# VH-VL binders against q0aze0, part 84

Target 1, 268 residues: q0aze0
Amino acid sequence: MKIILVNNRFKENTEKKAQEIAGQLSALNVEVIIDNGLDEPYAGTVDFIMVLGGDGTMLRAARRYGQRAIPVLGVNMGTVGFLSNIEINELAEYLPLILREEYSLEARMMLEVAVFQQQSLLTRVFCLNELLLRSNSPRMLSFALEISGQKLEPYRGDGLIVSTTTGSTAYSLSAGGPIADPQLDAFIVTPVASHIINKRPLVVSPEREISLHLLEEREAIIGIDGQIKMDFGAENRVLIKRAPHPLLMVNLKAKPFFTSIDRSLQRQ

## First folded at step 25 (VH-VL)

Design TB3
Fold by ESMFold2, look of step 25:
Structure TB3 (fold): chain C 268 residues (1-268), chain A 123 residues (1-123), chain B 107 residues (1-107)
Amino acid sequence: as target 1 above (268 residues)
Amino acid sequence: QVQLVESGGGVVQPGRSLRLSCTASGFTFSSFNVHWVRQAPGKGLEWVAAISYEGSNTYYAESVKGRFTISRDNSKNILFLQMDSLRLEDTAVYYCAKDRIYYSHAFYGMDVWGQGTLVTFSS
Amino acid sequence: DIQMTQSPSSVSASVGDRVTITCRASQGIKSWLAWYQQKPGKAPKLLIYAARFRQSGVPSRFSGSGSGSDFTLTISSLQPEDFATYYCQQDNNRPLTFGGGTKVEHK
C-alpha cells in the first residue's frame, strides 16, 4: 500500500506530525510519500492520501490529486474547518480501518478551469471551492457571463465568484451566496457587487459550461481557491466546467454537515 | 492582417444551386463562430446563417431554412454556404463575417467582414 | 423572431451636428445590441457591441445606450466620414436580426 501524506511545510506542527505518522506507517510496511508543498506532486500511483492540516491544505491536495480518484482523508490539526473528518489525536484509533479499507467515500464536485489569452491556453487547473474574477483597481468591471451559450445581462461590479457546493461556505458565502448541501452537484454564481449593480446569486446545473470575459479594458485578476492568482484582461477568457472526477473524501467518523454549520462558520 | 474573402457568386436561374466560399486568414479560424449576412441591392442587411467554431451547431434565418446549408472546413480555413432551390429574393451581396469572441457558443458582434460576393437571379 | 425597428429611416445633417438614431426590439434583448456603419459599396463595420461598448478604433464621438427594448446610437459631432447608413442588430436570440437601417446624409 502506498500513501501520500500532505502537509504544509510552513507549519512546524504538521511537519513533525507527518514524520511521526510516516514512521508509524513504515513500521506497518506501508510505503509513504510526504508532500509538503515544496516539490511537484508525486507522479506515481498511490492508494490513499492523508491531509494533515486545515481546509487550505485540503484545497492544495484536491488541486494536486483530486482528479486521480484516490481516497483523501482530512485530519484536523486542531483548527475548525469543513473538510476534515477525524482529529489528529484519533488517528491511531482509525488507522487499522484505513489500512483495511473499512470506510466510506463522499464525492465532492470540483471545477475544471481553463484560462486563455486570446486563443492560447494559459493554464488548466482543478479546484474544490471557487474561481473568483475580481477588479484589480478601484474601477468596477463590466463583463459577460455565458452559461451553455446563453448570455445573461452584462455584469457591472467588483467581480464574480463561481463556486462548487463545497465552496458555498467559503468566499461565496461572504459575498452573499447561499449555503449549499455539499452532497449536491451545482455551480453557485455569486456577484461581488458595487452599491449600484444588483444581481442575485444563481444556482446552476453542473452540466452547464460557464464562461467569462471582460467587455472593456480593465485590470482584473482570477483567483482559484484563494491560493492561485493570475492577471486577467480584455484579451482573456475563462471556461469553467464540472471536473471529470470528484474529490473522493474518506468518511471514517460521522461529521453531519448541518449539525456542524454554526461551529464551522465562525469567522474573523 | 485579419481577412475574409468570399467567392463563388454569379448569375443563377430559378431552382438552381450555388456554393459560396469564404477563405479566412490572419487569425485562428477554428476558434471563432462565423456568419453569412446578405444585402439585396438597395436594401438593408439580413442575417442568413451562422456556424459554431467547432462546426457542431448551425443556425439559419427562417427565409433560408431547408434550402441553405452552412458548413466549415477548419483544416483549410474555409466557410461555405450551399444555396439550393434559389429564389428571386436570394439576389444579394453575400458577406461572410467573424464573431468577435473565441471559444463561445453565443454571438457578441461581427468584427471582421469580407467585401462580399454578388449572387444575381435572372430568368 | 425578434423584429428590430430603427428610426428615423433617414436623417439629413451637417458636419458638427449631433445625430441620434433609435432602435426598438419587439422583445426584451437585455443589453445585447450591436451597431454597424456601412458606407456605399463597402462591407459593414462594427461600431458598438453590448449596447454601449466601442469596438477598437471607433472614435469616442460614437456612443451607445439603452437596454431591454430601446436603444440609441449617438454621434456627438458629425464628421464628414460619418455620412453612412447605420444598422442595429440584436444578438441575444437566434436568429440574429438587423434593423432596417438609418441613412445619415449630408444636407
Scores: ipSAE 0.817, ipTM 0.923, lowest interface PAE 1.0, mean pLDDT 91
Fold by OpenDDE, look of step 25:
Structure TB3 (fold): chain C 268 residues (1-268), chain A 123 residues (1-123), chain B 107 residues (1-107)
Amino acid sequence: as target 1 above (268 residues)
Amino acid sequence: QVQLVESGGGVVQPGRSLRLSCTASGFTFSSFNVHWVRQAPGKGLEWVAAISYEGSNTYYAESVKGRFTISRDNSKNILFLQMDSLRLEDTAVYYCAKDRIYYSHAFYGMDVWGQGTLVTFSS
Amino acid sequence: DIQMTQSPSSVSASVGDRVTITCRASQGIKSWLAWYQQKPGKAPKLLIYAARFRQSGVPSRFSGSGSGSDFTLTISSLQPEDFATYYCQQDNNRPLTFGGGTKVEHK
């Protein structure tokens, strides 16, 4: 077996733990690659990904490896979030099951985000939570939302979020979006400070495609999972669709989503 | 320079066929929906047809449906309008135009137009 | 089909005048209306898209407003080069449809 340990190089405790776990796994004749985000994603074949940290680390792991259909386990290290399955102090207990591949998988839909500049592709990213378009100035944006070739009324506001159901408990929630069942595949389109007070979020079929572009010359930015930022102007377009492959999240421990929502949200 | 150039217009008899061409240059032709718009002498503008940037979807005005066929060759940057069963009321300058927004399945205005090609009829 | 009605069909004006052209759609088209300028013997030129946004290079004296079914093109101070015919066009529904045009002429 070959395992990638994903941690956050800016969190010293995760670095230390990654080294410890790597040693333990090596002693069990498991090949280990440590990815702390410093280098490019490991290009070789692996059997399992273990994410040490919080939701942010999971999001980065998902962007780096999610398209490869590899089981991904979130191991929480003292943070509060929605994307970890077990706690670090539980790892020893579940390690035999991991090594024997005795676990269930939960498929989580990801976004495929393509950003264009003058018909040229600037970047294509798979992400687990959301794409954010927002103003980079105190002025509101005017932008076009297109869903499967259908043009909605032009939006005016600070921005827009296109989120997965997984991302519904992230920035979309703060913007007034609904909490969605993570087992449901759907887009959630949530306005950010729309000039229309009662502008409602949209729940959109994953079979549809979403497009955004500015209708005027304004300074804007695209944000992905709160970690990637890029400038966005009138010459840019973003196309969003369901990623070809879901993130395969490992389920070792039953974690009831709906009964734990209050606890998780109160701690954030 | 972004440019569209129409050709193929001329004098034709009623009931006959004519094929118009529009050659694109200065932009990525295959990324844009394109249109035919015509204008009868001394009259207003009339949308005729459109074709998606991939060429998979075509749209027609009711006045030309069943008689006109819009097509494109993205490898050659050419738009076509095959006009069959021509009628006197088809007399017009025919313009080709590109849509503003690339990689869209909707229309957002026509920002570049050709000079037009005239189609007239002999008595 | 959506019918676009422009008014007036013609207007006589002088340089410096404020000119207003209206366009009415037979049904709601949100903000998806474009305005074009056409000079004799020339192809149309896009002025305004999405009801109120100026195409690149279009002078600020041109402005568009409206939503739903009623739209307006305004030339705040008419210039010599602005004498032309103007058309509105909806792109909310297929088939696309143009207004009948408004000719702005010298007084």
Scores: ipSAE 0.897, ipTM 0.947, lowest interface PAE 0.6, mean pLDDT 95
Fold by ESMFold2, fold request of step 26:
Structure TB3 (fold): chain C 268 residues (1-268), chain A 123 residues (1-123), chain B 107 residues (1-107)
Amino acid sequence: as target 1 above (268 residues)
Amino acid sequence: QVQLVESGGGVVQPGRSLRLSCTASGFTFSSFNVHWVRQAPGKGLEWVAAISYEGSNTYYAESVKGRFTISRDNSKNILFLQMDSLRLEDTAVYYCAKDRIYYSHAFYGMDVWGQGTLVTFSS
Amino acid sequence: DIQMTQSPSSVSASVGDRVTITCRASQGIKSWLAWYQQKPGKAPKLLIYAARFRQSGVPSRFSGSGSGSDFTLTISSLQPEDFATYYCQQDNNRPLTFGGGTKVEHK
């Protein structure tokens, strides 16, 4: 059995715990790869991914490994979020179930984000929460939103968020978007400080293709899961669709979303 | 330079067929939606047809629907208009035009035009 | 199909004049309207897209405004090269439709 342990190299307690867990797994004849964010993603075949940390560490793991259809377990290391299933002090209790593959999986939709410059693909990224388009200057943006070949009224404002339902409790919520059940597949399209009256958030079928481009030259930025940033100008376009594979989140312990929603929001 | 060149116009009899071609150069033809637009002598512009960049979606004005077929060959950078069951009211200069936005299934304005090819009739 | 009505059909003007051309859609088209210029014997040239944004290389004396169903092209100070016919076109709905044109002529 081969497992990736994902941690954050800048948090000493997380790194020490990852080494401790790797030792315990090695004693059980399990091969362990530690991914602390320093190196390229491990390219070989693995059976399971364990994320030690908070939602940010899970977002990085999802971007690196989410399209491989590998079970991913979130292990909380202190701060309660939306993406962990068990606490670090419970890991020893659940480890036998992990090794016997006695757990269920919850599928979480991911975005496929393709950014172009003058017909050339600059990058393709898969993300769990959202794509943000925003102004990088005091000036507002004017931009086009196309959904499956249908053009909405041009937007004018600070930007736009296209999120998954999992991402509905992240930046989209702060911008006025709805909280969505993460078991639903949908895009949530949330304006950021729109200058156009009655621009409301949209909930859009996951079967749609969404695209964005500027209607005039302005300095803008694309943000992905709040962790990746890139420049965006009048020669660029973004194409967004549902990623080919969902993130497969391991469910060992019942975590009722609606019972815990207020508590989890306080911890973001 | 970005360029579109139409060909295939001429004098025909009503009820016959013609095939117009438009050769593209100086841009990535397969990335852009393209259009046919016509203009009868002394008259205004009339949009005729369009085809998506990958060729999967076609659109027609009501006046030509069922008689004209738009197609493209992305390997040769050529746009076609097959015109069947021609009528006297189809007399026009036919322009091909490129849409301005790449990888789109919508239209955002025609930023490059050819100089046109004339289709006329004799009785 | 969406009908596009331009007014006036022609205008006589002198160099330096402010010229205003209007375009009305038979139903709402949001801001998805383009303006084209055409000189005799030449292909049309895109001036304005999405109601108000100038195509690259178009002089700043050309401006567009409007949304919904009523739109305006303004030439703030007419130049000799601006005597031409102007067409609006909606690209909100398929099929795409042009207005009937407005010919701007020397007085």
Scores: ipSAE 0.831, ipTM 0.928, lowest interface PAE 0.9, mean pLDDT 92

Design TB3
Fold by ESMFold2, fold request of step 26:
Structure TB3 (fold): chain C 268 residues (1-268), chain A 123 residues (1-123), chain B 107 residues (1-107)
Amino acid sequence: as target 1 above (268 residues)
Amino acid sequence: QVQLVESGGGVVQPGRSLRLSCTASGFTFSSFNVHWVRQAPGKGLEWVAAISYEGSNTYYAESVKGRFTISRDNSKNILFLQMDSLRLEDTAVYYCAKDRIYYSHAFYGMDVWGQGTLVTFSS
Amino acid sequence: DIQMTQSPSSVSASVGDRVTITCRASQGIKSWLAWYQQKPGKAPKLLIYAARFRQSGVPSRFSGSGSGSDFTLTISSLQPEDFATYYCQQDNNRPLTFGGGTKVEHK
């Protein structure tokens, strides 16, 4: 059995705990690969991924490994987020179930994002929450949104968010998008400070193909899961599809989404 | 350096067939949607047909549906228009044109045009 | 099909004049309207896309405006090279359709 432990190199507590867990697993003849973010993703075959940390660490794990169709467990290490399932002090209790593969999986849609410059692919990334297009200057953007060959009225404003249903509670929510059940597959398209009065958020079939490009040269940025940033100009286009594989999230403890939403909304 | 060159025009008899070609150079032909547009002598522009960059979608003006077939060979950078059952009203200069936006299934304006090839009828 | 109606069919003008050409769509086309210039014996040249954005290399004296069904091309100070025929064209719906053209001629 081979497991990747994903942690955050900027949190010393997670690094120490990752070494302790790796030692425990090695004593059980489990091969362990530690991914602290310093090195390139492990290229070999693995059976399970354990994420030690908060939502940001899970987003990085999803980008690195989410297309491999491997179970991913979120282990909370202090700050509760949306994407963890168990607490670190419960890991010993659940470890036998993990090793026997006695758990359920919840599939979460991911985005496939391809960014081009002058017909050349610059990068292809897979993400769990969202792609953001935004202005990087005081000036508004004018840009085209195409959905499966259908052109909407040109957008004018600060930008646009294309998110998954999992991402509906992230930046999309702050920009006025709806909360979506993460078990649904959909795109949520949320304008950011649109100057066009009738531009409302859209909920779009996951079978659609979405593209964006600027209608005139402006300084803009593409953001991915709030963690990847790249310049975007009139020579660029971005194409967005449903990723080939969902993220397979491990459920060991019941964490009902709708009761958690009510508590979260009451506390925000 | 970006160039489109039409060929295959000429004088034909009504009811016959003719195949127009458009050779592309100086850009990545397989990344762009392409069009045929015609102009009868002394008249305005008329859009005829278009084909998507990968060749999977084709579109036609009503006046040519069922008679004309647009196709492309991305390996040779050639756009074709097969014109069957030709009529006198098909007399025109035929232009090929490139759409301006790459990897799209919509149209955003025709930014590069050929100089056209003339199709006329005898007698 | 969407009919595009241009007005006027011709304009007699002098160098330095402000020239305005209008284009009306038979139904709404959002802002998806292009303008082309054509000189005799030559292929058309794209001037404006998406109603108001100038194609690269087009002089700033050309401007476009409008949305929905009514659109305008303006030449702020006519130059000798601007005597030509101008066509609008919608690209919101398939089939794509051109206006009938507006010939700008020497007075």
Scores: ipSAE 0.836, ipTM 0.930, lowest interface PAE 0.9, mean pLDDT 91
Fold by OpenDDE, fold request of step 26:
Structure TB3 (fold): chain C 268 residues (1-268), chain A 123 residues (1-123), chain B 107 residues (1-107)
Amino acid sequence: as target 1 above (268 residues)
Amino acid sequence: QVQLVESGGGVVQPGRSLRLSCTASGFTFSSFNVHWVRQAPGKGLEWVAAISYEGSNTYYAESVKGRFTISRDNSKNILFLQMDSLRLEDTAVYYCAKDRIYYSHAFYGMDVWGQGTLVTFSS
Amino acid sequence: DIQMTQSPSSVSASVGDRVTITCRASQGIKSWLAWYQQKPGKAPKLLIYAARFRQSGVPSRFSGSGSGSDFTLTISSLQPEDFATYYCQQDNNRPLTFGGGTKVEHK
């Protein structure tokens, strides 16, 4: 068995714990790769991914490995979030189950985000939470939203979020988007400070395609999962689809989503 | 450097067929939806047909449905308009034009036009 | 089909004049309205897209406004090269449809 431990190099406690766990796993004849985000993703075949930290670390792990259909376990290390399944102090208890592959999997829809410049592909990213278009100046953006070839009224505002249902409890929520069942596949399109009062978010079928482009030359940025940032101008387009593969999240412990919403949100 | 050049226009008899061509250069032709627009002498503009950048979807004005066929060869950067069962009311300068936005299944205005090719009829 | 009605059909003006052309759609087309300029013997040129955005290279004296069904093209100060015929065009619905045109000519 080969396992990747994903931690956050900027959190010393996760680094230390990763080393400790690596030692334990090695003693059990498990091959371990530690990924702290400094180097390129491990290209070799692995059987399991353990994410040590919070939601941010999970998002990075998802972007780096989510397309490979590998079970991903979130191990919370004292943070508040929605993407961890067990606590670090519970790992010893569940380790035998992990090694025997006795766990359930929950498929979470991811986004496929393609950013173009003058008909050339700049980057293609798979992400778990959201794509953000946002103004990089005090001025509002004017941009076109197209859904499966249908043109909506041009948007005027600070920006727009296209989120998965998993991402509904992230930035989309802060922008006034609905809370969605993570077991449901859908796009959530949430305006960010729209000039139109009470512009409602859209819930869109995962079978549809979404595209965005600016209608005038303005300084804007694209953000992905709050961790990737790139400039976005009038010559750019972003195309969003459902990723061909979902993230396979490991469920070792029951974590009722709806009963945990109040607790999780109140602590943020 | 972005350019569209129409050809194939001429004098025809009613009921005959004519095939127009439009050659694109200076841009990635296969990335854009393209249109045919015509203008009768001394009259206004009339949209005729459009084809998606992939070539999989075609759209027609009611006045030409069943008679005209729009097609494209992306490998050669050429747009075509096959005109069958031509009528006197089809007399016009025919323009090809590209849409502004690449990789779209909607239309956002025509930012580049050819010089046009004239189709007229013999009495 | 959506009918586009332009007004006026012609306008006589002098250099320096403010010229206003209107276009009305038979039904709502959001902001998906384009304006074109055409000079005799030449192909149309895109001026405005999405009702109010100027195409690259278009002088600032050209402006578009409106949404829904009523739209306006304004030339703030007419220049000698602006004498031409102008057309509105909706691309909200298929088939695409043009207005009847407005000829701006010398007074």
Scores: ipSAE 0.904, ipTM 0.955, lowest interface PAE 0.5, mean pLDDT 95
Fold by OpenDDE, fold request of step 26:
Structure TB3 (fold): chain C 268 residues (1-268), chain A 123 residues (1-123), chain B 107 residues (1-107)
Amino acid sequence: as target 1 above (268 residues)
Amino acid sequence: QVQLVESGGGVVQPGRSLRLSCTASGFTFSSFNVHWVRQAPGKGLEWVAAISYEGSNTYYAESVKGRFTISRDNSKNILFLQMDSLRLEDTAVYYCAKDRIYYSHAFYGMDVWGQGTLVTFSS
Amino acid sequence: DIQMTQSPSSVSASVGDRVTITCRASQGIKSWLAWYQQKPGKAPKLLIYAARFRQSGVPSRFSGSGSGSDFTLTISSLQPEDFATYYCQQDNNRPLTFGGGTKVEHK
């Protein structure tokens, strides 16, 4: 068995714990790769991914490895979030099950985000939470939203979020989007400070494709999962569709989503 | 320089066929939806047909449906309009034009036009 | 099909004049309306897209407004090179349809 431990090099606690766990796994004849984000993603074949930290670390792990159909376990290390399944102090209890591959998987839809400039592909990213288009100035954006070839009324506002159901409890929620069942596959399109005060979010079928482009030259940015940022101008387009592969999240411990919403949101 | 150049126009007899061509240069032709628009002498503009950037979808005005066929060869950067069963009312300058937005299945205005090619009929 | 009614059909104006052209759609087309300029013997030129956005290179004296079914093209101060025929065009629905055109000519 080969396992990747994903942690955050900027959080010393996770680094130390990764080393400790790596030692324990090695003693059990498990090959371990530690990914703290410093280097490129490990390119070799892997059987399991363990994410040590919070939601941010999980998002990074998903972007780096989500397309490879590898089971991913979130191990919370004292943070509040929605993407961890067990606590770090519970790992010893569940480790035998992990090694025997006795766990269930929950498939979470990911976004395939393609950013273009003048017909050239700049980047293609698979992400778990959301794509954000946002003004980079005090001025509102004017942009076109296209869904499966259908043109909506041009948007005017600070920006727009296209989120998965997993991402519904992230930035989309702060912008007034609905809380969605993470077991449901759908796009959530949430306006950010629209000139129309009560503009409603859209829930869109995962079978559809979404595209955005600016209607005038303005300073804008694209954000992905709150971690990737790039400039976005009138010559750029972003195309969003369901990723061909979902993230396979390991479910070792029952974690009722809807009963934990109030607690989780209160702490954030 | 982005450019479209039409060719193939001329004098034709009613009931005959004619094939127009439009050669694109200076941009990635295969990334844009393309249109044919015609203008009868002394008259206004009339949309004729459009084809998606990948060539899989075609659209026609009712006035030419069943008679005209729009197609494209992305490997050669050429747009075609096969006109069959031509009628006197088809007399016009025919323009090819590209859509503004690349990789779209919707239309957002035509930002580049050719010089046009004239189709007329013999008396 | 969506019918585009353009008015007036012609307008006589002088250099420096404010010129206003209107276009009405038979049904709502949101903001998906384009304006074109055509000079004699030349191909049309895109001026405005999505009702109010100027195409690159178009002078600021050209402006578009409107949404839904009523749209306006305004030339704030007519220049000698602006004498031409102008067309509106909707691209909200297929088939695409043009207005009848407005000829701006010398007074």
Scores: ipSAE 0.903, ipTM 0.953, lowest interface PAE 0.5, mean pLDDT 95

